# VH-VL binders against a9jty4, part 26

Target 1, 144 residues: a9jty4
Amino acid sequence: MAKKRDSPKLIKIKDAIKLINQEVSLIGIVLEQREPKQCRNNDWICTLRIIDDTYPSPGLTVNVYSRTLEQLPQIKNHDDMILFTRIKMQTFDSGKRVNAACSRWVSSFALFEGEDLILHADEDTSAVFVWDGTDAPPASILAK
Key: E = the ipSAE of ESMFold2; O = the ipSAE of OpenDDE; V2 = 0.75 times the mean of E and O plus 0.25 times the DockQ between their complexes.

## First folded at step 15 (VH-VL; framework fv_teclistamab)

Design k2 (at its last look DockQ between E and O 0.75; V2 from the best seeds 0.00; counts 0 for: pae E 2.2 > 2)
Fold by OpenDDE, look of step 15:
Structure k2 (fold): chain C 144 residues (1-144), chain A 122 residues (1-122), chain B 108 residues (1-108)
Amino acid sequence: as target 1 above (144 residues)
Amino acid sequence: QLQLQESGPGLVKPSETLSLTCTVSGGSISSSSYYWGWIRQPPGKGLEWIGSIYHSGSTYYNPSLKSRVTISVDTSKNQFSLKLSSVTAADTAVYYCAREPYNYIWGSFDYWGQGTLVTVSS
Amino acid sequence: SYVLTQPPSVSVAPGQTARITCGGNNIGYRSVHWYQQPPGQAPVVVVYDDSDRPSGIPERFSGSNSGNTATLTISRVEAGDEAVYYCQVWDSSSNHYVFGGGTKLTVL
């Protein structure tokens, strides 16, 4: 019986930053994307700054790691949203600052482009809904 | 506060071996978060990386100097050292030791010693 | 060998903005670090990882990196900013830390 991997509960960024060394899932608006860089281990890293209504400034820095440049998030618009699953919260700058790591082994991300409004379901539900602004009911997005 | 201090002879004869030691204070050289590097600067010229060492003894060297360079670490003394063999006048420079943060990406040198001038002269 | 190209000198009047460029092939995919070296002193990091600023470095110092050019920007330049500035990257093809030739910033 495949242990139903409990879909990680989405949390707000303001709460995520309190969970150092823990894996969290969250959604945010991409505010900034740095140019991809090659890592010491020859992987690639893309650094994103994401925000939500709970943490609009300065935002959360998320380092996304991948084997190839193509596997990194391709941010096209300034208002794109990104869903992270099982990213690890951590500290840097001698513990003074908080960021997160999206590893290629443990974590995943989903990018939502354009006018797609991602409605975060109530604190009690881990369901993410995408609304395209039409009268159609929001589509449930299963974080793969 | 972290401090790095270079020490060694300021004068070396041609064909001899330049030997310098960097003493680290205010922090441990055994930290897993850092490499320790040597950079030199000939008078009136730019900066040249010589090599770096991890506390385990793992080293990276400038390819142009690799055959002549040996960097070592002494964790018990909180020191790391540079040896440059077969020196010539071209090796006259201010030699700096520096700390290199070990991150996912190749890093900067965030702390530097004051530097020590080594002159190669007969 | 990978080469970083900097202008040998930049001159600015006090209060103006100085821009120091560092050119390199696909430098945008490398992390660029900038050092300030006052005369007779050791270098100090003023910008690291393209645009991050160490504690204690004024906000006047900023960095950017894209394509083939990294830029150090110093706004509201002061006399104390007069120094030689170096850019630096790692070149994975040669396993080599590479420094630019340095740019002398003169405050007029």
Scores: ipSAE 0.539, ipTM 0.814, lowest interface PAE 0.8, mean pLDDT 91
Fold by ESMFold2, look of step 15:
Structure k2 (fold): chain C 144 residues (1-144), chain A 122 residues (1-122), chain B 108 residues (1-108)
Amino acid sequence: as target 1 above (144 residues)
Amino acid sequence: QLQLQESGPGLVKPSETLSLTCTVSGGSISSSSYYWGWIRQPPGKGLEWIGSIYHSGSTYYNPSLKSRVTISVDTSKNQFSLKLSSVTAADTAVYYCAREPYNYIWGSFDYWGQGTLVTVSS
Amino acid sequence: SYVLTQPPSVSVAPGQTARITCGGNNIGYRSVHWYQQPPGQAPVVVVYDDSDRPSGIPERFSGSNSGNTATLTISRVEAGDEAVYYCQVWDSSSNHYVFGGGTKLTVL
């Protein structure tokens, strides 16, 4: 029998925006980051705007929550890539707009500096591979 | 369409209690989306937040004033109120009520009443 | 004890750009809100959450916040913009809302 895939299925942002109140996993290029803020409950939040080839405008807003400032995504350069796992799709602006929440209890993220990395997803976007531009074989990245 | 209107005595004697009411119209004070606040401005000076209340009765206060401040809400009248005890001349100010959007981050005061001058004098 | 520092006054010619600063240690980690108070009137929020503008506020009002400085920018200043402008944040160390001292904008 064919082996079942072990990783969460990645989807494109265009499809994610239709899955309100559902958890999704996706990859995007970070186009914008707002300054981190401290929340009323003393957690921290930062707000990212990410894009992919299916949704280059206006992009998807993702609110990332953490217990400490140091646990927030540390964006180093324009156009770094980010993998989100199990983020919750939500509506705002009276249901007219969509954003996502990356909670500290259910979700996770991983940052990739894109300069020396080549990112390849298979045809169904169920697995992510990264290659650093050397002769070394591509490394697989499995979303959790 | 939302309007906030302060009301109460414009003159209060020292050592007495300043008492003001804010009437909310064009919106509901019971909305889970808002806190309701009091801010004051002494003549010629800046703004000072006094405290805020949620429709359930939960309050938070400026630490410098909280020993003398009580804010309460009457949802049936769509009103909230301020009591400031043991007033002195230093409590002379224009008193504003304002709406404070509930947010997971700390927010602004997006609608203000016209303000009412309260003078503390013998 | 968190201190917001604003210049006491700013003067600009009509049609020019006014920039009003609000200084504070790591103010970029705080949500900054800006209020316009014309003489004898209640404050009106003109920018909230650093850079967002309420409905009814002209686009020539804008804001930014990073590092130790938040800035309210008023482009194409008009005589009707004369007012005192206040910045405001939450101070987590003393648990209260803090306002800056105000900046009087004069349009010459």
Scores: ipSAE 0.409, ipTM 0.742, lowest interface PAE 2.2, mean pLDDT 85
ESMFold2 (binder alone), look of step 15: mean pLDDT 93; pTM 0.944

Design k3 (at its last look DockQ between E and O 0.53; V2 from the best seeds 0.51)
Fold by OpenDDE, look of step 15:
Structure k3 (fold): chain C 144 residues (1-144), chain A 122 residues (1-122), chain B 108 residues (1-108)
Amino acid sequence: as target 1 above (144 residues)
Amino acid sequence: QLQLQESGPGLVKPSETLSLTCTVSGGSISSSSYYWGWIRQPPGKGLEWIGSIYHSGSTYYNPSLKSRVTISVDTSKNQFSLKLSSVTAADTAVYYCAREPYNYIWGYFDYWGQGTLVTVSS
Amino acid sequence: SYVLTQPPSVSVAPGQTARITCGGNNIGYKSVHWYQQPPGQAPVVVVYDDSDRPSGIPERFSGSNSGNTATLTISRVEAGDEAVYYCQVWDSSSNHYVFGGGTKLTVL
């Protein structure tokens, strides 16, 4: 019986930063994207700074790792939203600062561009809804 | 405060082996967050990375020096060492030991020793 | 082998802004670090990861990296800033730390 991987519950950034060394899922608005870098092991890294209403400043830094440059998040707009699944919360700067790692093995991300409003379903449902601003009902998106 | 100090002979004869030790104080060499490196600087010239070592003994070397370089670590003494064999006048330099933060992506050297001049001369 | 190219020297008057460049192929995809080396002293990191500054380093020191050029900017230059500055990267293709040739900053 394939253990139904419980869909990770989305949490707010303010709560995520308290869960050091834990895997979390969260959604945020991309505030900043640094230039991609090639890692020592030949992987690529993209560093994002994301915010939400609970943590508007300074935002959470998320390091996204990938095998190729093309597999990194392609942020096109300053208001893009990104969903992270199973990112690991970490500390750096001798424990003084918090960031997160989006691993190519464990984590995933989904990018939402434009006027698409991602509505978090109520605390009880891990469902993410994307609204494109039209009168159409929001579409449920499953984070892959 | 973290301190690194190079020690060893300041004079080495050609064809012999240069041997230096870096003593680390104010921090543990066994930290998983750091590599430990050797960098040299010939008089009036630029910096050249020699090699680095992890506390486990894992090493990586400058390809141009790899055949002559051995770096080792002694966690019990909080030291790491450099051996450079078959030295020539070209190996005359100030030798620095340094700490290399490891963040899984890149490395730089955030703490340096004062450096020690090693002269290769007959 | 990967090569970092720096101008041999830069001269600035006190209070002015010095810019030291570090050229390398696609250096923008690498993390660039900068060291200050005063005469007769060991190098000190002044900028790391392109633009991050260690504690204790004045805000006058800043870095940028894009395309084929990284730049160390020193604003409001002081006499004490006179030193040789080195850029440094990791080259993953050769598994090699590479330093630039160094730039001597002279404060006029």
Scores: ipSAE 0.524, ipTM 0.808, lowest interface PAE 0.8, mean pLDDT 90
Fold by ESMFold2, look of step 15:
Structure k3 (fold): chain C 144 residues (1-144), chain A 122 residues (1-122), chain B 108 residues (1-108)
Amino acid sequence: as target 1 above (144 residues)
Amino acid sequence: QLQLQESGPGLVKPSETLSLTCTVSGGSISSSSYYWGWIRQPPGKGLEWIGSIYHSGSTYYNPSLKSRVTISVDTSKNQFSLKLSSVTAADTAVYYCAREPYNYIWGYFDYWGQGTLVTVSS
Amino acid sequence: SYVLTQPPSVSVAPGQTARITCGGNNIGYKSVHWYQQPPGQAPVVVVYDDSDRPSGIPERFSGSNSGNTATLTISRVEAGDEAVYYCQVWDSSSNHYVFGGGTKLTVL
């Protein structure tokens, strides 16, 4: 049984870009995934580029770290969606560009397949909801 | 412009210690962005990494040479050095010092000295 | 002990494309760096992190890396490209840098 975690409070990528050295939670559509690389200490990294309606270009680069290759996000389809919780906003390229780090200690992610899903968040909770486009009630999803 | 220059004896007798110094000019050895490395190339053969040092004095070494190698740094002189003990003819090579950009994923050698030939013979 | 395998030599005519391979088990999971060493000179990095070029290296030099093979590609080869080329990775299991054996590029 996994412990219940507080639901994340989401912000848009356009606002996240301004919060350098802060942890944020956000949802995006995965546009690109670089081939995984092994780190110097045997950890693993993959690099994603994600977008939302507020920041469709150039997108936000997110570096995802894990202990094993199998724990990295397994992007299966064009336009899969990903929820990040507590990723750290950073600058790179001499402060000219912004990316984010999804660490294996404090961050988490949840991957959602398919283009027909609709995601919602309550105004007073951290819950994330997935809806399959029917009149059925939305399903609640808890990240890690 | 950044330059690295190796210096030291060109001839060393077997069983003695090979000692080289790399002088860095046009940049600071105390940068947090770089390690500083030694690489060698025996005549007609390929490149072999010997070891690297950070300006704090932290080192890491090629496992095959580790028992005979000491690398040290003198930040006040903007220099780092190599000592290789108990040399044999197999240690005859051109020795290069180099700057080593790195991160958590990779490292490589972006600026090299001209190299200095060290011959081990009686 | 991780092994990088390069062909000993490659020959191409001027103006043609040279491809120099660096083979290794799952090398696509490693970042590959490439060095040019002209006769009697120190190595110079021409590609790093698989496909990136340092400032001053012409776009004729390009790299790729996937699966078990990394490739350095030199288009419109010139006589001045004649050199030995080395690939290099970090081996995280044994904590050391590994170089390939080198490939001598001859411009016919």
Scores: ipSAE 0.590, ipTM 0.796, lowest interface PAE 1.1, mean pLDDT 86
ESMFold2 (binder alone), look of step 15: mean pLDDT 93; pTM 0.949
ESMFold2, look of step 16: ipSAE 0.548; ipTM 0.781
ESMFold2 (binder alone), look of step 16: mean pLDDT 93; pTM 0.949
OpenDDE, look of step 16: ipSAE 0.462; ipTM 0.796

Design k4 (at its last look DockQ between E and O 0.74; V2 from the best seeds 0.00; counts 0 for: pae E 3.7 > 2)
Fold by OpenDDE, look of step 15:
Structure k4 (fold): chain C 144 residues (1-144), chain A 122 residues (1-122), chain B 108 residues (1-108)
Amino acid sequence: as target 1 above (144 residues)
Amino acid sequence: QLQLQESGPGLVKPSETLSLTCTVSGGSISSSSYYWGWIRQPPGKGLEWIGSIYHSGSTYYNPSLKSRVTISVDTSKNQFSLKLSSVTAADTAVYYCAREPYNYIWGSFDYWGQGTLVTVSS
Amino acid sequence: SYVLTQPPSVSVAPGQTARITCGGNNIGYYSVHWYQQPPGQAPVVVVYDDSDRPSGIPERFSGSNSGNTATLTISRVEAGDEAVYYCQVWDSSSNHYVFGGGTKLTVL
């Protein structure tokens, strides 16, 4: 019986930054994307800065790692949203600053483009809904 | 506060081996977060990376110097050392030891020693 | 071998903005670091990872990197900014730390 991987509970960025060395899931608006860089292990890294209503400044820096450039997040618009699952909260700058790592093996991300309003379900439901602004019911998105 | 200090002879004869030691204070060389590097600068010229070492003894060398360079680490003394064999006048330079943060990407050298001038002369 | 190209010198009047370029093939895919080296002193990182600034470095120092050019920008230049500036990357193809040739910034 495949242990139903409990859908990770989404948390706000303000809370995530308190959970150093823990894996968290969260959603944010992409404020900045740095140009991809090659890592020491020949992987690629894309650095994103994401925000939410709880942490609008300076935002959370998330390092996304991939084997290829194509597997990195392709941010097209400044208002794109990104869902991260099981990213690891970390510290840098001698512990003075907080960032997160989206690893190839443990973490995943989903990108939402355009006017798609992602509604966080209530704290009790780990379900993320995407609303396209129409009268259609929001579509549930499963983090892959 | 982290400090790096180069030490060794300021004069080396041609064909001999240049030997320098970097003493680290205010921090541990055994930290997993850092490599330790040597950079040199000939008088009036630019910077040249020589090599780097991890506390485990893992090393990376400048390909142009690899055959002549040996970098070692002594964790008990909180030191790492440079040996450059078969020196010529071209090896005359200020030699710096520096700390290299170990990140997912290749990083900068964030702390430097004051440098020590080594002159190769007969 | 991967080569970083810097202008040998840049001159700027006090209070003006200095821009020092570092050229390299697809340098945008590299993490570029910038060092300031005052005369007779060891280099100091002023910008790392293209645009990040170490603690203690004034906000006047900023960096950018895209395409084939990285740029160090020094706004409101002061006499104390006179130094040689080096860009630096790691070239994975040759397993080599590469420095630019350095740019002497003169404050007029």
Scores: ipSAE 0.440, ipTM 0.794, lowest interface PAE 1.0, mean pLDDT 90
Fold by ESMFold2, look of step 15:
Structure k4 (fold): chain C 144 residues (1-144), chain A 122 residues (1-122), chain B 108 residues (1-108)
Amino acid sequence: as target 1 above (144 residues)
Amino acid sequence: QLQLQESGPGLVKPSETLSLTCTVSGGSISSSSYYWGWIRQPPGKGLEWIGSIYHSGSTYYNPSLKSRVTISVDTSKNQFSLKLSSVTAADTAVYYCAREPYNYIWGSFDYWGQGTLVTVSS
Amino acid sequence: SYVLTQPPSVSVAPGQTARITCGGNNIGYYSVHWYQQPPGQAPVVVVYDDSDRPSGIPERFSGSNSGNTATLTISRVEAGDEAVYYCQVWDSSSNHYVFGGGTKLTVL
């Protein structure tokens, strides 16, 4: 169970999209996942679209990078929740759109699947929270 | 509005060097957001990527052509160029310059020049 | 190097749906891009990154990519859709861009 003392400072997606080139932490509901792709540097990427109560449309695209295919988030259900820590806000589509990058070096994620709890952390992540999905997520993770 | 335009000789003798320039207008070749590429299409055949360049001068070449290809940029003129040495009749093609978004994944060529036919003939 | 296999031609009646395939081993792990080339013209990207449309491309153009097959789908086909269509990926094993051989779409 996560403790309030070490919780990352979460912000809402509407605020995150204004913070280009900054690292943010946020939680969202996963609405879509594209199939994993191999990157130019032979890492793997999968692309998620997530929402929260402040940004239900069109959603925020998050590109998740890993060294191996198996380390990518394995989204099982529509509306699974995901916590991202230290993801970097970026622009794309000639600066018209905003997405985020979950790098394998500084970022991490935790997926909340209800009955099936999963966890992913980068080696340089200083705190990781585990939540089994049977109780409400820790209040510090869901705080505005 | 963004425009790419190929220029150079339309006729090249065998064994000589094919030389083309792409002039970019309505956008900046020094943008960190894009690679700049050359693609060719022999008459009646499909598309073949030749190579691409970033504004810093970093290049990627098609392995089948790499021994004969040089791509360069001139950011002060907003241009990039192609040199293909030791040409033969097999190098006769329409040559296109094109833009590619820079990303961790390999992107599309989202803007193309009109193309220029280069014929290799005596 | 990596081979992208496209049918040489596809014929479809006006108003119907055309499906143009691009086959490759594990192509679902590649970002697939699709180009339309009308006769005598430069290619134009109609679908990129498997399923995204550039601005100005009508919604009846769509794409999918899974397993060993990527598909460009053109619904409500019009005579103006007659062109050659190319798929494209990056071949990471030989480090170069690869185009499919092209598919000529004929509207009968």
Scores: ipSAE 0.225, ipTM 0.683, lowest interface PAE 3.7, mean pLDDT 84
ESMFold2 (binder alone), look of step 15: mean pLDDT 92; pTM 0.938

Design k5 (at its last look DockQ between E and O 0.46; V2 from the best seeds 0.00; counts 0 for: pae E 3.2 > 2)
Fold by ESMFold2, look of step 15:
Structure k5 (fold): chain C 144 residues (1-144), chain A 122 residues (1-122), chain B 108 residues (1-108)
Amino acid sequence: as target 1 above (144 residues)
Amino acid sequence: QLQLQESGPGLVKPSETLSLTCTVSGGSISSSSYYWGWIRQPPGKGLEWIGSIYHSGSTYYNPSLKSRVTISVDTSKNQFSLKLSSVTAADTAVYYCAREPYNYIWGSFDYWGQGTLVTVSS
Amino acid sequence: SYVLTQPPSVSVAPGQTARITCGGNNIGYKQVHWYQQPPGQAPVVVVYDDSDRPSGIPERFSGSNSGNTATLTISRVEAGDEAVYYCQVWDSSSNHYVFGGGTKLTVL
């Protein structure tokens, strides 16, 4: 049988930028979205800049690839949050800058709007929960 | 530092073949990071892309010129060349060679040669 | 074939802001590159990938691209900015690089 890969643990952006050529999972607030572009292979790319409490400047650039324009993240608000799973940390510009790639083969993302959400993570960031401020149980976004 | 320099005859007779060479110095034409292109500019007119080549020999050509154009590369001399056959007065232009970053998206021409005027006349 | 439309000329007083437009259908889905060509010289890229600036290009050069229009903006224009400016994209339908017709910036 094919070997099952464990998903990378959720980490903070400040730590992710040190894990070049590794797959990581992370969550951030979307600050910027560049217009989607068509790639040479007819896939689509959009470029996001995201932040968290550990890396508010300059933020992390994430290139998101998809088969179709409609499959790209549809950012509605400047405070929308995005969870990335198994994105690959990379260097570019002769090693001077770090970004990440969300491939359509291995990676995934989950987008949620900037409602009055309350996010909780356990001590080792193995799981991320969202809570909409109601009495409903917290929903897990990321867990082993 | 990277430099590109065009060379070749400045005068070509109608119906003959225009031949130019671009010599690359301060960088390697064999780099997997770049295509190498030819762009021309008729006197007083705008820019027209002719074609580009990768060090492996793979080429892209402007469809309007494709039937008359051959671009080739000589990695041992760090050079690439342009041949344009069956020229007419309409092919009179300044010819530039330029570097094109190889990327998942279509890119710019980030370094240009100084250009060489080629005149087609009898 | 894909057409990039630029105004043939723009005039601006020194110290003011020049805006040079490049129109094309859905140009926002394309990467737009801008070149400055001073008189008698080869073109020089001043903005690439819509809004990125090469090393050595002053910060007063900037670009934007959305919808059907890309714009090169030159703030605090100087006499030395007088040149012809070209936009450029790739057109996948005709499989070639397309340049705009050029915009002559005159600093009066």
Scores: ipSAE 0.264, ipTM 0.701, lowest interface PAE 3.2, mean pLDDT 85
Fold by OpenDDE, look of step 15:
Structure k5 (fold): chain C 144 residues (1-144), chain A 122 residues (1-122), chain B 108 residues (1-108)
Amino acid sequence: as target 1 above (144 residues)
Amino acid sequence: QLQLQESGPGLVKPSETLSLTCTVSGGSISSSSYYWGWIRQPPGKGLEWIGSIYHSGSTYYNPSLKSRVTISVDTSKNQFSLKLSSVTAADTAVYYCAREPYNYIWGSFDYWGQGTLVTVSS
Amino acid sequence: SYVLTQPPSVSVAPGQTARITCGGNNIGYKQVHWYQQPPGQAPVVVVYDDSDRPSGIPERFSGSNSGNTATLTISRVEAGDEAVYYCQVWDSSSNHYVFGGGTKLTVL
């Protein structure tokens, strides 16, 4: 019986930054994307700065790692939203600052473009709803 | 507060082995988040990376110095060391030990020792 | 071998903006770090990962990196900013940390 991997509970950025060395899942608006860089091991890294209503400034820096450039998040709009699953919270700058790592092996991300308002379901439901601004009911997206 | 301090002889004869030790205080060398590096600077010249070591003993060396360089770590003493063999006058420099974060910000040296001058002279 | 090229010197008047460039082939795909080295002192990181500042470094220090050139910008330059500045990258092809030649910033 495949142990139903409990869908990671989404948390707000303000809470995530308190969970150093832990894996968390969260959603945010992309405020900044830096140019991809090549890492020491020839992997690629894309650095994102994301915000939510709990942490609008300065935002959370998330480093996304991939084997290829194509596997990195392709942010098209400045208001795109991104869902991260199992990113690892960590510290840098001698522990003075917090960022997160989206690893190739453990973490995943999903990008939502444009006017799609992602309504966070209640703290009790790990379900993310995407609303396109129409009268249609929000579509539930499962974090893969 | 993290502090790094270089120690060793300030004078080495040609063809001998330069030996330095970096003592780390205010933090553990056994942290998984850091490498530990050696950088040197000849008088009036720029910076040159010598090599780095992880607490497990994994090392990276400057290719130009690899054949002469050995870096080691002693976790029990919270120290790491540099040996440079077959020294010449060209190896005269201020030698720095430094911390290298391994936490997704690659390749910077965020804490440095004060440096120690090593002169190669007969 | 990968080479970083810096101008040997830059001079600015107090209150003006200094720009120090670091040239390298496709340096925009590398993480560039900048160090300040006052005379007789050890280097200190002033900008890391192209544009991030360590805690305690004034906002006057900023960095950018694109194409073949990284730039350290120091706004509202002060006398205390007089130092040699080094850019640095990791070269994955040679597994080598590479420093620029350094730029002496003189405050006139």
Scores: ipSAE 0.446, ipTM 0.808, lowest interface PAE 1.1, mean pLDDT 90
ESMFold2 (binder alone), look of step 15: mean pLDDT 93; pTM 0.946

